# Designs tried in a protein design chat: VH-VL binders against Mediator of RNA polymerase II transcription subunit 20 (mdt-20). Part 10

Target 1, 198 residues: Mediator of RNA polymerase II transcription subunit 20 (mdt-20), of Caenorhabditis briggsae (q61a42)
Amino acid sequence: MGVSWVFEAEQTAKSVERILEGIGAELMGQFQVDVIPYNPATPSTDYATNIVMHHSKCPQSTFSICPKTDFRVSPKAVCDRGFDLILGKLAGGLVIDNAGKIEINGNEYNIHSDWTVRVGTATQGTTVKGVVVEVEYDPTVIIVQCREMMAEFIKQVFNKYHETQPEIFKITEKPERYSTLDTMWQYLQIAAKLRKKT
Short names: E, the ipSAE of ESMFold2; O, the ipSAE of OpenDDE; V2, 0.75 times the mean of E and O plus 0.25 times the DockQ between their complexes.

## First folded at step 4 (VH-VL)

Design b13 (from m1 with heavy chain S105D; framework fv_modakafusp; at its last look DockQ between E and O 0.64; V2 from the best seeds 0.00; counts 0 for: pae E 4.3 > 2, grease 19.9 > 18.9)
Fold by ESMFold2-Fast, scan of step 4:
Structure b13 (fold): chain C 198 residues (1-198), chain A 120 residues (1-120), chain B 107 residues (1-107)
Amino acid sequence: as target 1 above (198 residues)
Amino acid sequence: EVQLVQSGAEVKKPGATVKISCKVSGYTFTDYYMNWVQQAPGKGLEWMGWVDPEDGETDVAEKFQGRVTITADTSTDTAYMELSSLRSEDTAVYYCATDLYYWGDYFDYWGQGTTVTVSS
Amino acid sequence: DIQMTQSPSSLSASVGDRVTITCKASQSISSYVDWYQQKPGKAPKLLIYAASSLQSGVPSRFSGSGSGTDFTFTISSLQPEDIATYYCQQSYSTPYTFGGGTKVEIK
């Protein structure tokens, strides 16, 4: 997996997909991301709200984040797909909040072999909350090697959104390795904003 | 450390306009919605609206639509709430408040409050 | 808009007593209820979020419970510094709405 830049688009999913088709992007299939809050079943100092996420590119993995002020201080883990069962069985447990669940469903495209672009519609229940785009540069996991190229790609393809650069791209000064949890954090930030929209 | 610092108390005449500021520090201003809450003397809390400093999008409670303008200035990390056509019942303490946990729906940080008195 | 009905409007209790405050939503809001403490002349302070999660740094004597439409906030052993007005808030959807508040006083 490469370095990803995730952002909310102002256009419809169909409009974004037309742009991609216009530049010769090849449809690779469907993708899905889900963002699922789990709340404590009983009052407890031991349990806090946990956000469980899945990304179809990593079908064997469940991502768990207990969101705090920023990525660094938020407890987070990559687990196998059995983690969801374990959450329900811990003492008084954590219980799924289906009303707060956000699902992002859409299509995945490949461009010039090195780029994967995912375009999805985010929904909460039956309500459409927005359109989310993930641009992934596949050849590297080192941010400083690709962030300028990724910004230029987004500006050239969409004529905008280059101002939505993820915080991790702005503060990373040394060659640090990118992980799937950095992608999941970007999805969590976007989902958190989308759920608050009327 | 995270701080929300509001402008000082205001005394206004009926029909005037008041503009209150909320300057933030210690976090990335554009990453979180800024909310405004009104509290009349001896009464409870009432949500007025929020602004997304990233794009200037706002949501304003129906009671305040047409009289409230909420804005953000990213160059100074300051949010503003402007209330026009002031009436005596607008006498209140006004708070800015934000949620600094990404999956929050609650206000974990508040400004100190700005007292607005509307009198003749 | 979602109405939050908070009871009682005020109560008096002795130090060490268990204090219970209730909040009812006009429609189901799952677990999207938060509780705040406000002392005279001060801004509100978050105590409980998502119905039952204790905010960091908040004493364990404070707790919350409930789901759907009925929510409860409890102080297991009232201390003098707990004298304040307490508010529930629904965070299910905008416009966010608060309960009317409960003023807690010492007998």
Scores: ipSAE 0.030, ipTM 0.604, lowest interface PAE 5.7, mean pLDDT 85
Fold by ESMFold2, look of step 9:
Structure b13 (fold): chain C 198 residues (1-198), chain A 120 residues (1-120), chain B 107 residues (1-107)
Amino acid sequence: as target 1 above (198 residues)
Amino acid sequence: EVQLVQSGAEVKKPGATVKISCKVSGYTFTDYYMNWVQQAPGKGLEWMGWVDPEDGETDVAEKFQGRVTITADTSTDTAYMELSSLRSEDTAVYYCATDLYYWGDYFDYWGQGTTVTVSS
Amino acid sequence: DIQMTQSPSSLSASVGDRVTITCKASQSISSYVDWYQQKPGKAPKLLIYAASSLQSGVPSRFSGSGSGTDFTFTISSLQPEDIATYYCQQSYSTPYTFGGGTKVEIK
């Protein structure tokens, strides 16, 4: 995966898809992201929630983040899918919070080969919580090489969302290598906010 | 030590506005939502809304929409709740409360409460 | 909006008694129920979150159970310091809503 910018849309998924189709985007298939909280079996303020996530574009991977103040200091890992089977047993009894799970399901589009846009509806159980858009620039994993171009793309195509810049895009000190965990952090933050909405 | 310190009691007339502050210390203010809860005399607790101090986004219960404004000032680590067009039914204790866990959905820390009395 | 129906509204019991308070949600909210203790003139104190998880520093005589729509809060052996009003709260979706409260007294 390349560099991604993930944001919440105010429009319906169908409305966003019409925008994409209007600029010539080609439907490439479906995607899914899930965001699943796991809690320690022995509750305490000393132990953080572990957020386990999957992205259908990385079907062999399980992503785990224990969110802290920000991404840089948050314990995190990418594991194979075997990790899913042992989570509750290996980590001393982590308990799945299936009710807190956010699922994002939708369609993936391609624009001029270099851009992939994913539009999904977020749900908690049977309740629709919102619409999530992921804009990925495929050719690079170096943020400073594409940051301004992606901001312009978001502004031109989506207009209202140009101020949704991810935190990692604000870093200016060094060329930073973007990873899939950076994308999953964005999904985590959006899912946490969506879960709290009616 | 996490502390939420609210402004003092207020006495108001119907139709007036009250603005209550909640000053935060002991954690990074912008990392967690700030919630406001109303408790009328002899009644239970009622959630009013929250603000995300990082970007100012809010969610407000329908009962209070149009009358309540919830804000955050990150330069002073202070949240505010402003309730306008006060009615006698708004006589209550008002609390700020926060959850210091990222996937939080419960209130670990509460302010001491601010009593607002609305009388004609 | 999700309504939380809490019962009883008050009770009295002897020291050492088992005390049970219930909350019923108007729709399934899985385990997103929290329980608070409030003493007169003080802010609520979180005791139980996620229906059954005991908050740090809370005595083990407090417990919670339930999932879906029916939730129970229990004090296994009532102590004099447990005199308070207890509230359930759903934290599944906004607006977050509380039960009507249960005033617990020692007889």
Scores: ipSAE 0.172, ipTM 0.664, lowest interface PAE 4.3, mean pLDDT 85
Fold by OpenDDE, look of step 9:
Structure b13 (fold): chain C 198 residues (1-198), chain A 120 residues (1-120), chain B 107 residues (1-107)
Amino acid sequence: as target 1 above (198 residues)
Amino acid sequence: EVQLVQSGAEVKKPGATVKISCKVSGYTFTDYYMNWVQQAPGKGLEWMGWVDPEDGETDVAEKFQGRVTITADTSTDTAYMELSSLRSEDTAVYYCATDLYYWGDYFDYWGQGTTVTVSS
Amino acid sequence: DIQMTQSPSSLSASVGDRVTITCKASQSISSYVDWYQQKPGKAPKLLIYAASSLQSGVPSRFSGSGSGTDFTFTISSLQPEDIATYYCQQSYSTPYTFGGGTKVEIK
């Protein structure tokens, strides 16, 4: 587990995969991410949507985020896989929005042992919404130790997406520990925008 | 109290450009998308596009692609809609609209509307 | 794009009458339908969101139902102040689209 940079690609998943293969990437398997909104029974400005997410990298975990403008002030938690089953039973009740669910499925690659790249197609129901790429640097969980290297990697391999640097990469000045929850925040933001698209 | 206050009526000639403002108050401007809706006289409502004030990202309807620019100024909590190459068909009332629900896309708050008249 | 076909385009009813407006989506959009009321010279006002949820402060005579492709807006007892044009809107995906509107008048 390392530091991840997630972005939406404008090209096809296959096109991205060809790029990866061209630089010696090895196909390791497949991955899956889902982003599921749970809404209050009665929408209100007082109660935020609770986004529940899963990542195949952490099959036993459920990620829960009530998104605010800033990740730091967003209520969030990492729970057991069974957490989804109790959300509807919580006070006030939450209603699952299956129609709004975004699912990302695709291939996972390894590059030179230190890099893991995941390329997936995002779908809402049967509708393709876009392509999502996750670039993970495995050797460290400290952003300040790897952000420049990651930026260079993105620039060389994906070029135009160099400007998609995650906000946490920009604001982090201290050697703080990066967590999978930080990655899920990136997926959440991307999924939210993809949902709005035709 | 949430308020969306738009700029005043505009009269333009064909081929000109109009820029309408929408100043918000009562909530955090960057937290929610701002939408623009067109309504020609005696006609229905038509969504033009939205801007995410947080990062400036936009989505624009195909009908207006290439002619409309939607922007946001976070320093003044103001959204803008600029429409170029104006035509007589652009004569309409334009509304800014937003919702205060993260995963919702209904418009529970509206500006008062700005009338744009395009005439020779 | 998702098309919203609204019916009827206009109707006239008496005070106290039940009024029904329908919208049909060109594809399934779950419950992502909203209903607006617009009076002359004013901005639209949200009445119903998520197909059946009543907006705060809206009288209970207004209601909505439906899911998938077929949606219904109802005024259980038409009042004089309800004279307006009503619109459905899909908020499922961009570009967001509205129905053609229904002009409601009192006999």
Scores: ipSAE 0.337, ipTM 0.781, lowest interface PAE 1.9, mean pLDDT 92
ESMFold2 (binder alone), look of step 9: mean pLDDT 92; pTM 0.934

Design b15 (from m1 with heavy chain T98R; framework fv_modakafusp; at its last look DockQ between E and O 0.68; V2 from the best seeds 0.00; counts 0 for: pae E 3.7 > 2)
Fold by OpenDDE, look of step 6:
Structure b15 (fold): chain C 198 residues (1-198), chain A 120 residues (1-120), chain B 107 residues (1-107)
Amino acid sequence: as target 1 above (198 residues)
Amino acid sequence: EVQLVQSGAEVKKPGATVKISCKVSGYTFTDYYMNWVQQAPGKGLEWMGWVDPEDGETDVAEKFQGRVTITADTSTDTAYMELSSLRSEDTAVYYCARDLYYWGSYFDYWGQGTTVTVSS
Amino acid sequence: DIQMTQSPSSLSASVGDRVTITCKASQSISSYVDWYQQKPGKAPKLLIYAASSLQSGVPSRFSGSGSGTDFTFTISSLQPEDIATYYCQQSYSTPYTFGGGTKVEIK
């Protein structure tokens, strides 16, 4: 797994795919991301939604994030695939909000062996909410080693979205290891916005 | 203490443009969406749109599309709502309201409101 | 768009009475309903969010319930200071929409 840059595209998935094909991207297959909110079973003044997510690239993992204002202060965990089944069985625990579920489905492309680009359509039930693009640089998991290259790539291929640089890219100064949770946080933020849209 | 302070009352002619400001304090401006709500005299509340101060993204109700522009200035922690081609029906109190953009949504803090009067 | 049908449009009750306001959504919106209190000449005030969560600082006599399409707002014991217009709002999807409001008065 590499370092990923995720953003919402203000264009159709097909349009994005055409761009990718135009630069020699090869279709590798399909991908899926789901973002599922769980709410406390008991109402509280401290209402907190726990988001459970999956990414097809990590089929054995379940990502759990209770979003706060900042990723660093958000309770988070990587669990096995069966984690959501446990959540549903906890008495007085969390209740799934299927109505609020966001699912992203689309195609995965490879570019020059080093880049993986995923283009998906986000849906809530039967309603299309938007298009999400994930650009992954595969050779490294160190942000400081690839953030400039990624910025250049986005600028060249997705010029309009060059300003959508993930926050973690901006604040990371040391050669810390990038985590898939960092990618899922990006998806969470985007999904949260898309959920509220028509 | 969280505060949303809006600009003063406006009187405009039909066809004119009005721009209302909402200056925030007491919290990180970019952590919350800013919504605008219209309330005609003696009427209910109507959502106009929101802006994400972090990236400037907006969503505007269809009723106001083409006439409303919602912006945010992070340097001054101020959100703006500009309404053009004013009509008599636009006479109303306009509120800015803070909203967290995560899954949960609620307007927990409101500006004091800005009265806009459109008259010939 | 999602319509929020609020009822009643107005009510009058005595101090200490239980007051109930309902809001029906045109489609299932899970628990994405908020309730606001607006006093004359003032901005709305959030009382309940996420259908049943009490906003910080709000008296416990206020409560909300419901999920899906049917929502209820309750004042367990009406107080004189509760004279206001109350609104439900769906925050399920934009455009956000409000109920028509319920004007609550004291007999």
Scores: ipSAE 0.237, ipTM 0.747, lowest interface PAE 2.0, mean pLDDT 91
Fold by ESMFold2-Fast, scan of step 4:
Structure b15 (fold): chain C 198 residues (1-198), chain A 120 residues (1-120), chain B 107 residues (1-107)
Amino acid sequence: as target 1 above (198 residues)
Amino acid sequence: EVQLVQSGAEVKKPGATVKISCKVSGYTFTDYYMNWVQQAPGKGLEWMGWVDPEDGETDVAEKFQGRVTITADTSTDTAYMELSSLRSEDTAVYYCARDLYYWGSYFDYWGQGTTVTVSS
Amino acid sequence: DIQMTQSPSSLSASVGDRVTITCKASQSISSYVDWYQQKPGKAPKLLIYAASSLQSGVPSRFSGSGSGTDFTFTISSLQPEDIATYYCQQSYSTPYTFGGGTKVEIK
């Protein structure tokens, strides 16, 4: 998986998809991201909510993050999908919160072979909370090799959203390897924000 | 030590505008949403809206739409709530309250409150 | 909007008594209920978040339980400093809404 820039769009999913179709993007199929809270079953002095996430591009993986102020200090893990989730639920004293789940469902497009753009509608239950776009540059996992190209791509394609540049892009001075957890963190931040909107 | 310090009491005439400040310290201002809550004398708590100091986005309760403006100034770590076209029923204590920006919604720290009295 | 119905509106109890307050949501809100204590002339203080999690620094005599639409807040052994009005709040979706409050007085 490449380097991703995930942001909330101010337009409808259909409007964003029309822009992509207009520039010759090829529809590749559907995609889905799940953001599922697991709350402690008993009273706790610490906020021990774990957020379990899935991304359809990584169907073998379950991502678990216990969100704190920033990525660095947040406990996080990548597990085999199914096995580790089952063990965690049975042993962990955590209970799933289905009502708090955010689902992002939509379509995946390919542009000029190197770019994957995912456009999804985020819902909580039956309530539509917003539109989320993921722009992935497939050829590299090194942020400094692609962050300027990604900013230019987003500005050129959408004529805006350059202000949504992920924090990891801003503070990376030297080449550092990007991971799928960096993508999941971006989705988590957006999902958290969308839950607080009308 | 997290602190939210609000501006002092205000006395206004009907039709006037009031602007209340909430200055924060002890944490990164842009990491938490700032909410505003109204409490009329002898009554319960009523949510007015929030601002995200990181990008200036706001959400306002329908009852206050058109009259309330919520803003944040990151250079001074201060949130503001401005209420216009004041009526006698706006007489209340107004609170600012911090809400976790990331996952896990709850108001963990509150300002001391600002009393606004609207009288003719 | 999600309505939070809180009961009772007031109660009187003796030091050492178990006090129970209930809160009902007009629709399912899973575990997204928070409980606040407000002493006369003071700002509210968070006691319980996510229905059952005790806020750091809050005495263990305070607890919360429930899920879906029905929630309960309990003080296992009432102390003199617990005289206050208690409020539930749903944090499931905006607009955030509070219960009507329960005034707790010591006999």
Scores: ipSAE 0.046, ipTM 0.633, lowest interface PAE 5.6, mean pLDDT 85
Fold by ESMFold2, look of step 6:
Structure b15 (fold): chain C 198 residues (1-198), chain A 120 residues (1-120), chain B 107 residues (1-107)
Amino acid sequence: as target 1 above (198 residues)
Amino acid sequence: EVQLVQSGAEVKKPGATVKISCKVSGYTFTDYYMNWVQQAPGKGLEWMGWVDPEDGETDVAEKFQGRVTITADTSTDTAYMELSSLRSEDTAVYYCARDLYYWGSYFDYWGQGTTVTVSS
Amino acid sequence: DIQMTQSPSSLSASVGDRVTITCKASQSISSYVDWYQQKPGKAPKLLIYAASSLQSGVPSRFSGSGSGTDFTFTISSLQPEDIATYYCQQSYSTPYTFGGGTKVEIK
């Protein structure tokens, strides 16, 4: 996967899709992201919750982050698919919090092969919590090479959201490789905020 | 150590506006949501709303929409709650309370409370 | 909005007694219930989070249980310093809502 900019949209998923279709985007299929908290069986007061995530574009991967104040200091790992099935079986292990799970389901679009845009509806249980948009620029994994181009793309397409950059875009001041964990961090932050909304 | 220090008691006339401050110390202000809770005399606790100090986004309970503005000033590490068009039933103690930014929502630290009295 | 029905509204018990307070949620909220203690003239203090997890520094005589809609808070052996009003709160979704409170007195 390339560099992604994930944001919450104020429009409905249908409205966002209409915008994409209006500029010639090609529907490529469906996508899903889930964000699942697992809690230690023993009480903890810090960000002790382990957040387990999956992205349908990485079907063989399970992403695990124990979020701290920022991405750099947060313990994190990429594991084989099925890692989450074992978590409940560990002695003194983690307990899944299904009620706190956020699921994002929607459609994936392509624009001139370089751009992939994913538009999904976020739910907690049966409750709609918001609309999430992921804009991916496929040709590079170096943030500084595409950061301004991605902001301009978002401005031209949506005329909004381009002023609020993801955390990783702000703290990266030299060429660094972008990874799928950077995308999942953005989903984690958005899901956490969406959970707190009415 | 974590501390939330609120502004002092206020006496207001009906129709006026009150603005209560909640200054934090001992932790990174932008890492936690700040909530506001009302407690009328002899009554229970009622959630008013929250602010995310990182970006200023807020949510306000329906009962208070249109009268409550909740803000955060990251330059002074201070949250504010402003209640307008005051009525006698707004006489209460108002608390700020820190909430987790991620999963595991609970109010682990509270301000000392600010008494607001609305009288003619 | 999720309503939290707390009972009893008050109780009186002797030192050493087991005290039980209940909250019922108007819909299933898993284990997203927290319990607070409020002493007269003071701000609330968190005792229990996630229905059953004891907050750091809280005496072990306090406990919580339940999942779904029915939640219980227990003081295993009431002490004089436990005179307070106790509140449950759901943290499943906003607006966060509190139970009506339970005033606990000695005698």
Scores: ipSAE 0.317, ipTM 0.729, lowest interface PAE 3.7, mean pLDDT 86
ESMFold2 (binder alone), look of step 6: mean pLDDT 93; pTM 0.945

Design b16 (from m1 with heavy chain T98R G104S S105G; framework fv_modakafusp)
Fold by ESMFold2-Fast, scan of step 4:
Structure b16 (fold): chain C 198 residues (1-198), chain A 120 residues (1-120), chain B 107 residues (1-107)
Amino acid sequence: as target 1 above (198 residues)
Amino acid sequence: EVQLVQSGAEVKKPGATVKISCKVSGYTFTDYYMNWVQQAPGKGLEWMGWVDPEDGETDVAEKFQGRVTITADTSTDTAYMELSSLRSEDTAVYYCARDLYYWSGYFDYWGQGTTVTVSS
Amino acid sequence: DIQMTQSPSSLSASVGDRVTITCKASQSISSYVDWYQQKPGKAPKLLIYAASSLQSGVPSRFSGSGSGTDFTFTISSLQPEDIATYYCQQSYSTPYTFGGGTKVEIK
């Protein structure tokens, strides 16, 4: 994947999609993101809550993050999707928390060939929690090559949401390489916030 | 060394407003939500709300909506809780407590508490 | 709102005894329960988070267990310094709610 900027929209999914259609975005299909907590099955100081994630753009991959204070210090891994089956078989085990699962479902758009925009509704069980937007610049994985362009795109298309710029975009001095885990971290932060709102 | 240091005790009359501060050190203020918890004399703990210091978003328990304003000042690494229209039932110790803003919601560090007495 | 019912309200035990406190949620909260110790005149201190994880620096005699709606906190061998009030808290969803507390005294 390219470099992504993920944010929570205050508008309905339909309102966001109308903005996209108004600027000539082409509907490409559906997308889905899963954010699934796995908790220790028994009392243990060795295992902590692990967040397992899937993104429909990467159907063969499972992303696992044990969230700490920031991205850098959080243990994280990318695995084949089949390795989801191993989580339940580890000594001491991790157990899926279906009640805490966040699902983001929606539509994917293409704009001027280089941009992919995903607009989804986040749900926890039967409760709608919010609307999540992912803007992806496909041509590069080098943040300094697209950071200013992406900020301008967000400002022009989504107005005030430029204030939601991801931490990784604030690197100013050296070329930094972006990975899909940086995208998943952004989704995790938003899902965690949506889960905590009353 | 992580520390949350709260402002000193307050004595207020009914109908007044009180503003309590919680100054943090030893960590990056914007990395954690700051929660406020009320404890009436001889009673248990009651959650009031949180603020995300990074963007100023708040969530406040229904019981305190309309009377509580929670804010954060990133220039001084200080969180504030303002409670208006004070009643005798608001006499309590008020705590600030740090909460991870990601998935975990546990309060790993607490301020020492600020006693607010509401009396005529 | 999720209600946390904590039992007992108070207990007296001897040094070296096993002490058990329970907490029941009004709905399933998976493993999102935390346990705090509060000594008179002091702020609460986190002992256990996520039902069973021991906070760094906390003695191993403290433990937690349970999932769903029923949770247990145990002190395997009560020490004099453990005299305090203990609270459970659900961290599943806001508004966060606490149990009523259990006052632990030495007889």
Scores: ipSAE 0.072, ipTM 0.635, lowest interface PAE 4.9, mean pLDDT 84

Design b17 (from m1 with heavy chain V51I D52N E54N D55S T98R L100T Y102F S105D Y106A Y109I; framework fv_modakafusp)
Fold by ESMFold2-Fast, scan of step 4:
Structure b17 (fold): chain C 198 residues (1-198), chain A 120 residues (1-120), chain B 107 residues (1-107)
Amino acid sequence: as target 1 above (198 residues)
Amino acid sequence: EVQLVQSGAEVKKPGATVKISCKVSGYTFTDYYMNWVQQAPGKGLEWMGWINPNSGETDVAEKFQGRVTITADTSTDTAYMELSSLRSEDTAVYYCARDTYFWGDAFDIWGQGTTVTVSS
Amino acid sequence: DIQMTQSPSSLSASVGDRVTITCKASQSISSYVDWYQQKPGKAPKLLIYAASSLQSGVPSRFSGSGSGTDFTFTISSLQPEDIATYYCQQSYSTPYTFGGGTKVEIK
């Protein structure tokens, strides 16, 4: 997976998709992101909710994050979707919170071969919570190679959202490799915000 | 030391507007949502709304929609709650309280409260 | 909106007694219940979050339990300084809602 910029759109999914079609984007198919809370099964003196996430671009992976205020200090892991995750859940005594699950479903577009744009509707149960957009630059996982190009793309196509720039894009010293966990962190921040909306 | 310090007591006439401030210190203002809670004399707690100081986005309870405006000034680390068209029923103590935008949120730090009295 | 029904509305107990307060949600809220203590003339203070987690600095005599729709708050050995009104709150979804409160008095 490449470098992604994820943000909440003020427009409807249809409105965003019309913008994409207007600039020559081609529909590639559907995508899905799950954000699933897991709570300790037994009453605990320390509250340690783990958020389990899936992204359809990485169908073999499960992402687990114990969210704190900042990405750097949040315990996080990438696991295989199969036996290892199931064994971990059983051993850890964590219980799924289906009522708190946020699910993002929508369409994936390709633009000029190098750009993937995903537009999804976020729901909690039957309630629509908002619209989430992911802009991915496919050719690299090195932020300094695409940061200026991505900012220009967002400004040209989604000019209202330039201030939603991910914090990782603002790091100028010691180039750190971008990973799918950085994408999942962005989705988690948005999902946490959407959970608080009525 | 984390603190939320609210403005002083107000006495207003019916129909007036009141604006209460909540100045924060000891943490990064934009990392936490700020909530406002009303408590009428001898009554329980009632949530009014929240603001995300980082974005300026707000959510206001239905009972207060149209009369409550919640704002934040990141240059002074201060949240505000403005209540218009005051009625005698708005006589209450108003609290600001912070929470986190991540899972497991709770109102962990509260302001001392601002008493608003609406009388002729 | 999620309604939080808190019982009893008031109680009187002796120092050293075990005090139990209950809270019922109108729908399942998993473990997203918080408990607050409010002393006369003061702001509420968080005691318990996420149904059962003790807030830092809060005495261990306070505890919480429950999940889904039924929640319990317990003071294992009531102390004079525990005279206060206690509130449950659901933090599952906005609008956030509080229980009606339980006034705890010492005999």
Scores: ipSAE 0.093, ipTM 0.640, lowest interface PAE 4.3, mean pLDDT 85

